# Designs tried in a protein design chat: VHH binders against o26223. Part 22

Target 1, 191 residues: o26223
Amino acid sequence: MKLLWTSQHIKVTVHIDGKVSKMDVLEAIKTRRSIRKYQDREVPEELIDKILDAAMCGPSAVDERPWHFIVVRNREMLEKIPEVHPYGAMVKDAPVAIIVCCDSSLEKIPGFWVQDCSIASQNILLAAHSLGLGAVWTGVYPLEDRVEGIRRLFSIPEHVIPFSVIPLGYPAENPGTRDLFDPDRIHLEKW

## First folded at step 19 (VHH)

Design U12
Fold by ESMFold2, last read:
Structure U12 (fold): chain B 191 residues (1-191), chain A 120 residues (1-120)
Amino acid sequence: as target 1 above (191 residues)
Amino acid sequence: EVQLVESGGGLVQPGGSLRLSCAASGFNFKRYDMAWYRQAPGKGRELVARITTGGHTNYADSVKGRFTISRDNAKNTLYLQMNSLRPEDTAVYYCARDLWESYIDSLDSWGQGTLVTVSS
């Protein structure tokens, strides 16, 4: 937070620059970790807006943009998610969760919506990390019992497919960085 | 053909020390995060310590300051040095790959376990 009440020039700059990011993109990709423990601290709506703006910047097949996002802050609803989505147990402890959905009526070419929603989901994780938040992607699709459970819980219509549930909050754990580069996975010119 | 073989368990008095080893084969050990879990009689399996490929470590609060996880990538071996042992540390200890970044639940690759009994 840059608040300089004695300077008019800095005030104008802050208004023009609607968001400030200091993290290099390669740093964000390499240091992002799944976070499943959160501080008892609310996440401001403006950060969620920035995260969803980033989610919608992803490419999609034929620019179909099939994604919809459900932002869940209601405590009772967050506590019900683990009843239908066991891998989402940490959601009950999160201040907010984002459900990434595909609206099949927006699909322009069959079968690419999974890639589209995966791109949006990963962008949510990276944007959250760049803003000092922790998040984790908990997979829903293609596990049909999880898909139906989430659809029922949030009154999602049959033509809309819940893809992932992403709880997020200020992190209360540090799983550390990793050294994952593996030259044996790189093939020059051919296999 | 992932294989994880734990060793070094045994009976020890409270306040004693024990060093567990886990011999790993069938995968590129140095490129995987690793963990020790334990399961006490009648209880669920719980995380004891983890170590990333980058060398970062995390410990359960109950063992922090007493246990040290380490790895030797040249020997494909994971270690757990256990000091100041208490009766509540009695459990079967398991070596595993750490699947922290999985976005679906799955069964971990587990060793057979090694029993640690802390009793006077």
Scores: ipSAE 0.689, ipTM 0.814, lowest interface PAE 1.0, mean pLDDT 89
Fold by OpenDDE, last read:
Structure U12 (fold): chain B 191 residues (1-191), chain A 120 residues (1-120)
Amino acid sequence: as target 1 above (191 residues)
Amino acid sequence: EVQLVESGGGLVQPGGSLRLSCAASGFNFKRYDMAWYRQAPGKGRELVARITTGGHTNYADSVKGRFTISRDNAKNTLYLQMNSLRPEDTAVYYCARDLWESYIDSLDSWGQGTLVTVSS
């Protein structure tokens, strides 16, 4: 049975009229793209709350959920982020950014916090997309210069580790759909 | 190691056409979005066109309607069909992986490029 994968071009019609079309989880995953250009439009606090709620719903080591989130809307701070985080150039143009951090003092099993914060970060991206927003994961950890730069900029305590910076906004670009399914990466029963 | 080898450049008159090719090796070509860049003398490198793994294309405004990016995954080759060439299209053209979905900076290696000169 040749599974004819019909590439259904899911036209994400961003309806302007504020009705967040309910996107199913598979659609969100498959259609999500990093967005680095944003409209000159504020993101409502309600949407940020929904995104943060989603960010906190993932699994974590020992279910410790060691993540913290810094929500940044201050224009001066957003403009300073690229100075310490070169890959975050687009942050200055975003109406809001979320900095995902780990409280290392909560970690029960060393090293798993990276997975925890990764899950949280990905959930932010998916939630943002499902809500009609664009976002991009800009990696901070484990690059020491970026970790310390973000730490200093936001006065983050030593036991808290900045992990990622995620600018968000209404999309002003369309990177287009991707086809990433690779059957060569699937192994049955053994390698 | 990622290798990208551009070819097909040359001297062409205004209104002429060229087809550039980029031979890719050292990575799984079909898994990556690809892009063409160009750098004119005394100017910075600029994006010309992008193509996703799904075949979706984007173009710089300056080349829309004139240039077409395409790919042949079986041949590990990226193409840029350039029609209605203008003097302002004169540049060294480079192909690159479009690492749009990278969450970190990438020091990707650029090919040597291929020179396109549009002159009467």
Scores: ipSAE 0.781, ipTM 0.879, lowest interface PAE 0.5, mean pLDDT 92
Fold by ESMFold2, fold request of step 23:
Order: C-alpha cells, then structure tokens, then sequence
Structure U12 (fold): chain B 191 residues (1-191), chain A 120 residues (1-120)
C-alpha cells in the first residue's frame, strides 16, 4: 500500500489485483450505499483480506480490539442465514458474507464493545466500496432471537457475541446519491 | 406524528393517465428518500418507484418508461405520474419513506392509500 498526498487532501492508495484504487476518503464516505443485489461473480480472497485489514484499523476503547470475523462463502450456510435472520434475506444471493463478532474475553471496558464492533463494521462497508464492491450491514445485536440464531448456526461460543452480518459482492444495483447535510443538527459551543 | 396521505386515485381506462399525490407531515420531508409502493388485491406490497434526496430515481421494471416519481420539497409532497396505464396496474398505492440505509428491518406507518382501478 502506498501513500499519495495532495495540497487539498490526503489520499490512500491500495493495490487491487494489480490496480491502484484512487477513491478519495470523503468521496467514499459520501457515495457508499447499502447494496443488496450482487453480480454472479466471485470476490477474490485478496479483497476480503484488504477489507478485514481495514476493519481492524479502527479505534477501540482502551485499544481492546474485541472483534473477530467469520468469513462465510459456503452456499449452504449462506442460504440458511435468512432462516434465523430475516433482515439478511439477500445474504443467500451474496458470494460472501462477513460476520462481525465480539469476544467478550477481550473486553477491557464493559459495554464499549458495541462501539468497537460498529467502527469495524462501518470500516468494512467503506473498504468494500473503495474496492468496487457493494455491501450492507444487517443488524444482529441486540436482537436476542437473531443473536442466538446466528450463534447456533455458526457454532459461536457463549462468550462470543455476533454483532452484524455483512453480505458483499460486486454490485448489481445503484440506489443513487443523497443530500443529507442538515445545518440544524449542528450546535456551536452548546446545545 | 408521521403522516402520509395519498390522493389522486380513481377508475380509468387502459392507456389512460393519473397523477397521485402524497402529503407528508411530522418529519423533515426534504431530508428523506421517498417511495411509492402498491398492493393489488390479495397480494403483498411491491416497490413501484423511489426518489432520493439527491434527485435520483429508480423504478420497478414493470413501470419503467410509463411512471414518473417526483417531489416538491417546498410543499412536502411526493408525486407519481402514471401514463399508459394497464389493468395490471390496478392496486392501492401507498407512499412511504424509503429506509434504504436502515441496518435493521423496520415497521413504518402507512396511510389508507389511494385506489387506482384500470378497467376496460
């Protein structure tokens, strides 16, 4: 990975199958959309590695890094996810999904693991987008029935908490751009 | 609190046109993506069209080229212009907020809808 810097902004460059990504970070954040339809096309292991590397770069409470990731490519397993996770219906059509988990034995500050795993999950979405992939965060925690269902399906031990299921693949839809900036949400000096 | 009121439905002949309106209140309309859904008798609701706050539109394949979604943010109103109507467009039409970026499934409020009947 090599760093490119300009006078207006700092760009991060990564290699993707012999190519270099040039997407500016602000562009990636503003243009990322939830993608639930995927091409019938494999996602190379190298891209998954880059996405998970990015996921692990997030800050965490006292640097506890409580996250673990399950990479799911098996068709039979992907097809079973909707049985226990209804919001994850599109997972059956994805070439791969990442399950973000918290290992509670790594937790150093009680209750901050949710923020930690949320940061990792958002980094997965942004990294996937920057690499030409589409992804969607499907919430598992804190919905008890979905947590238990995913835990059973993937043999996740009791001290490990499935947080989110993130299917991804090359996008087969374009939901379009948004204009969400709202000055009324900005408070100077006090509420 | 969130209120969505559809209007403009009616009985029309095949090939006719109709314009639906949706009056919105109780939320900051201009900052929400919006959508039209329809539900034929005995069927589930299906997406017809959506429009983002950035002005991008998407349509179901069955209505592309015949229907146009639009919005007037000053009037908090969503529109659906329906041209070249067919009997299979017969349904109750509902407007809704398009919660595309929600990471959990959600139940949203639906109004009474507006009935469109296309019959020869």
Amino acid sequence: as target 1 above (191 residues)
Amino acid sequence: EVQLVESGGGLVQPGGSLRLSCAASGFNFKRYDMAWYRQAPGKGRELVARITTGGHTNYADSVKGRFTISRDNAKNTLYLQMNSLRPEDTAVYYCARDLWESYIDSLDSWGQGTLVTVSS
Scores: ipSAE 0.689, ipTM 0.816, lowest interface PAE 1.0, mean pLDDT 89
Fold by OpenDDE, fold request of step 23:
Structure U12 (fold): chain B 191 residues (1-191), chain A 120 residues (1-120)
Amino acid sequence: as target 1 above (191 residues)
Amino acid sequence: EVQLVESGGGLVQPGGSLRLSCAASGFNFKRYDMAWYRQAPGKGRELVARITTGGHTNYADSVKGRFTISRDNAKNTLYLQMNSLRPEDTAVYYCARDLWESYIDSLDSWGQGTLVTVSS
């Protein structure tokens, strides 16, 4: 059994067969942290599949699910992403990245695709964390230079919009726990 | 408007100690991770220490065991206790909100800084 340390010092037992203990959903939400440093270790395809499965399970406008995912493992491509996406500097150090995109041709109600892709992106982060991986959401849309940069780099067609780049890997840092509950942001019945 | 005011810097001998303070205002201090940075003359800004809203701390390797970051949420104040100071610790020290969980790059929020000079 390999013990993986999550960013929150959560011991995730990874079985030799690649099976990871399940994390409670509330635990995953509360303990998830962005991870920008990764171990020199490959992420099994099975884990990526689970993450992508989770990414596709969220709600969407009219249930159109307009999202597409580019899974990037090629080292050369990963190293090029920071050139067009400065906030994605850590991508070059990740064993894999997922680019979340929207097929705009599937959009039925204008503007909701942003919510759809956000939901998918967040599910990727949560799923990754629950599986003992570290990930970070690096925003692409709506920054035109980054959108176009990613588009060109990955030959993404015009009707498909890059939304986010999410590098993933086994975490090599521990950002620590947070306490973010703010009752002042909760209004009962009225503002 | 976010305001951060650093204080406590000064001249100290090698092996000496200083305690820096950062007074924060204009935002909900207790709901933000905070960090100390420093910039030596002619060098880039570097992370010194981080503290989360949960009290978890991280340090640069160069200051581990010597520096302690802490916070008082009731006073909206961040601290950096610096012990066993070395000449290489000479820098302007800045307090900043740690926007670790931002999915977009943002400008840093920091004050004017406080100068720490370690010299014999």
Scores: ipSAE 0.787, ipTM 0.881, lowest interface PAE 0.5, mean pLDDT 92
Fold by ESMFold2, fold request of step 23:
Structure U12 (fold): chain B 191 residues (1-191), chain A 120 residues (1-120)
Amino acid sequence: as target 1 above (191 residues)
Amino acid sequence: EVQLVESGGGLVQPGGSLRLSCAASGFNFKRYDMAWYRQAPGKGRELVARITTGGHTNYADSVKGRFTISRDNAKNTLYLQMNSLRPEDTAVYYCARDLWESYIDSLDSWGQGTLVTVSS
């Protein structure tokens, strides 16, 4: 049952504990795939809020938290993104996209914002996956033509740097599981 | 240097079969997803089939049930078994690494291609 809200000074909440997926974090990391085909189904605002909450939980250099997020649901705007960001062609088919940006006025230590925004972007992908959604990171920074195009399209000010565009929705494809562990990439004690 | 060498193409009658091979070198083959693409004359390249390092396969709708992608990691070789061939399967077939998880366009090596011609 949902929360009942009343005009009186007392409220009563009835919870029915539904089944919540308890995916192991390692399993979530290994099973997340880039999803570029989406069902014709809107993504509730509540899920976007949960995803962005997760994005903001990432570490950042000196706890600077330089990230800003633009949530794009407007169909006309989504359809314009590929005009300035050709590698984001699937964005026009997504019900929603998130643009991860750096506000350079929030930097406390120069040059680490790319790592900070990368952490936030990956957290968006993982959180979306955990909620039954599919997403894909489409790179904007450091490709100057894409940075300029996205900045112009969304009226992003000069001191704010668009980093990535992440379309998401309920998945309509399954790219499958991979086996990527490579012992040759592991170096003990030294190179 | 990454090298991909396709072979096994040729002329075949409709309803016939061919097996394409792709010999891979210059990278750790078993750690990469692989794909077959094809390009008919005057048309763009299209995905035919892909296989992940985990063994998952995907096929274009036009070839489902007729083509089978497989890999032999011991021989660093990718295969495409093509059964029940149709004239519309006529194309140059290319082997490539599958860049599904790239977040930017990446330049990657293609094979030289092998021509498959199905009698019209």
Scores: ipSAE 0.670, ipTM 0.804, lowest interface PAE 1.1, mean pLDDT 88
Fold by OpenDDE, last read:
Structure U12 (fold): chain B 191 residues (1-191), chain A 120 residues (1-120)
Amino acid sequence: as target 1 above (191 residues)
Amino acid sequence: EVQLVESGGGLVQPGGSLRLSCAASGFNFKRYDMAWYRQAPGKGRELVARITTGGHTNYADSVKGRFTISRDNAKNTLYLQMNSLRPEDTAVYYCARDLWESYIDSLDSWGQGTLVTVSS
């Protein structure tokens, strides 16, 4: 196993064959942070495929898996996203972004698609982190202006709902780990 | 309601030191990352320092090696130790929750701030 260091002294673990080492699921969950600064470095398609594979592995209502993903690499399009999505300012600096959407025509039980797309979005974040990438969940739904802005920008059909925009890249910052365990939120057997 | 009350500001000579405090209430302090911001006259508000719930710290380049952010969860208090103060550090300093992991932009509350003036 070989350790690579970014210019920001961010540790990246790779296998001897040059592939990025995966971390275990608990480590990924505990150490994941939103990343809003990225290196000037392209993300290999192979990593995006792995991330999307992970995004499609979560549970969903009636196992319908109504999610769709738009992978955006076009520089002009990335630069336009912040114009309709103010919280997505960092997207313009990312080499790639994934837009998570729901096909509402596939929904079997009303309202559960939000949970489905949330699960997919979180899996994207965890997978990205486990692969040595930084990402951030920028919420689109249910803000109408942002939903419609993204819809128009990417010519998304009316029955398909943009849910989140997730820029990805090699991280150029380190927010550090958190400790958020709260025993006051745990109830034994009853409230 | 989230309340943040900054204190400890004042007039200090260049090279001097100050310790700012922020008393937090109205939320579970230990569950939030915290940050110090400052706004100099005629300038925008800028991040000075962050501290996570895990104790990890980050600093603006302009204050690295001079400022130290810390927290006392038992007292619901955030601190900023400022050493080797410079005239360019003159600003109103604000304490805030660092909502870094919010997936949506939020309207959070700021304290009144505390004025730090570094002058001969």
Scores: ipSAE 0.774, ipTM 0.874, lowest interface PAE 0.5, mean pLDDT 92

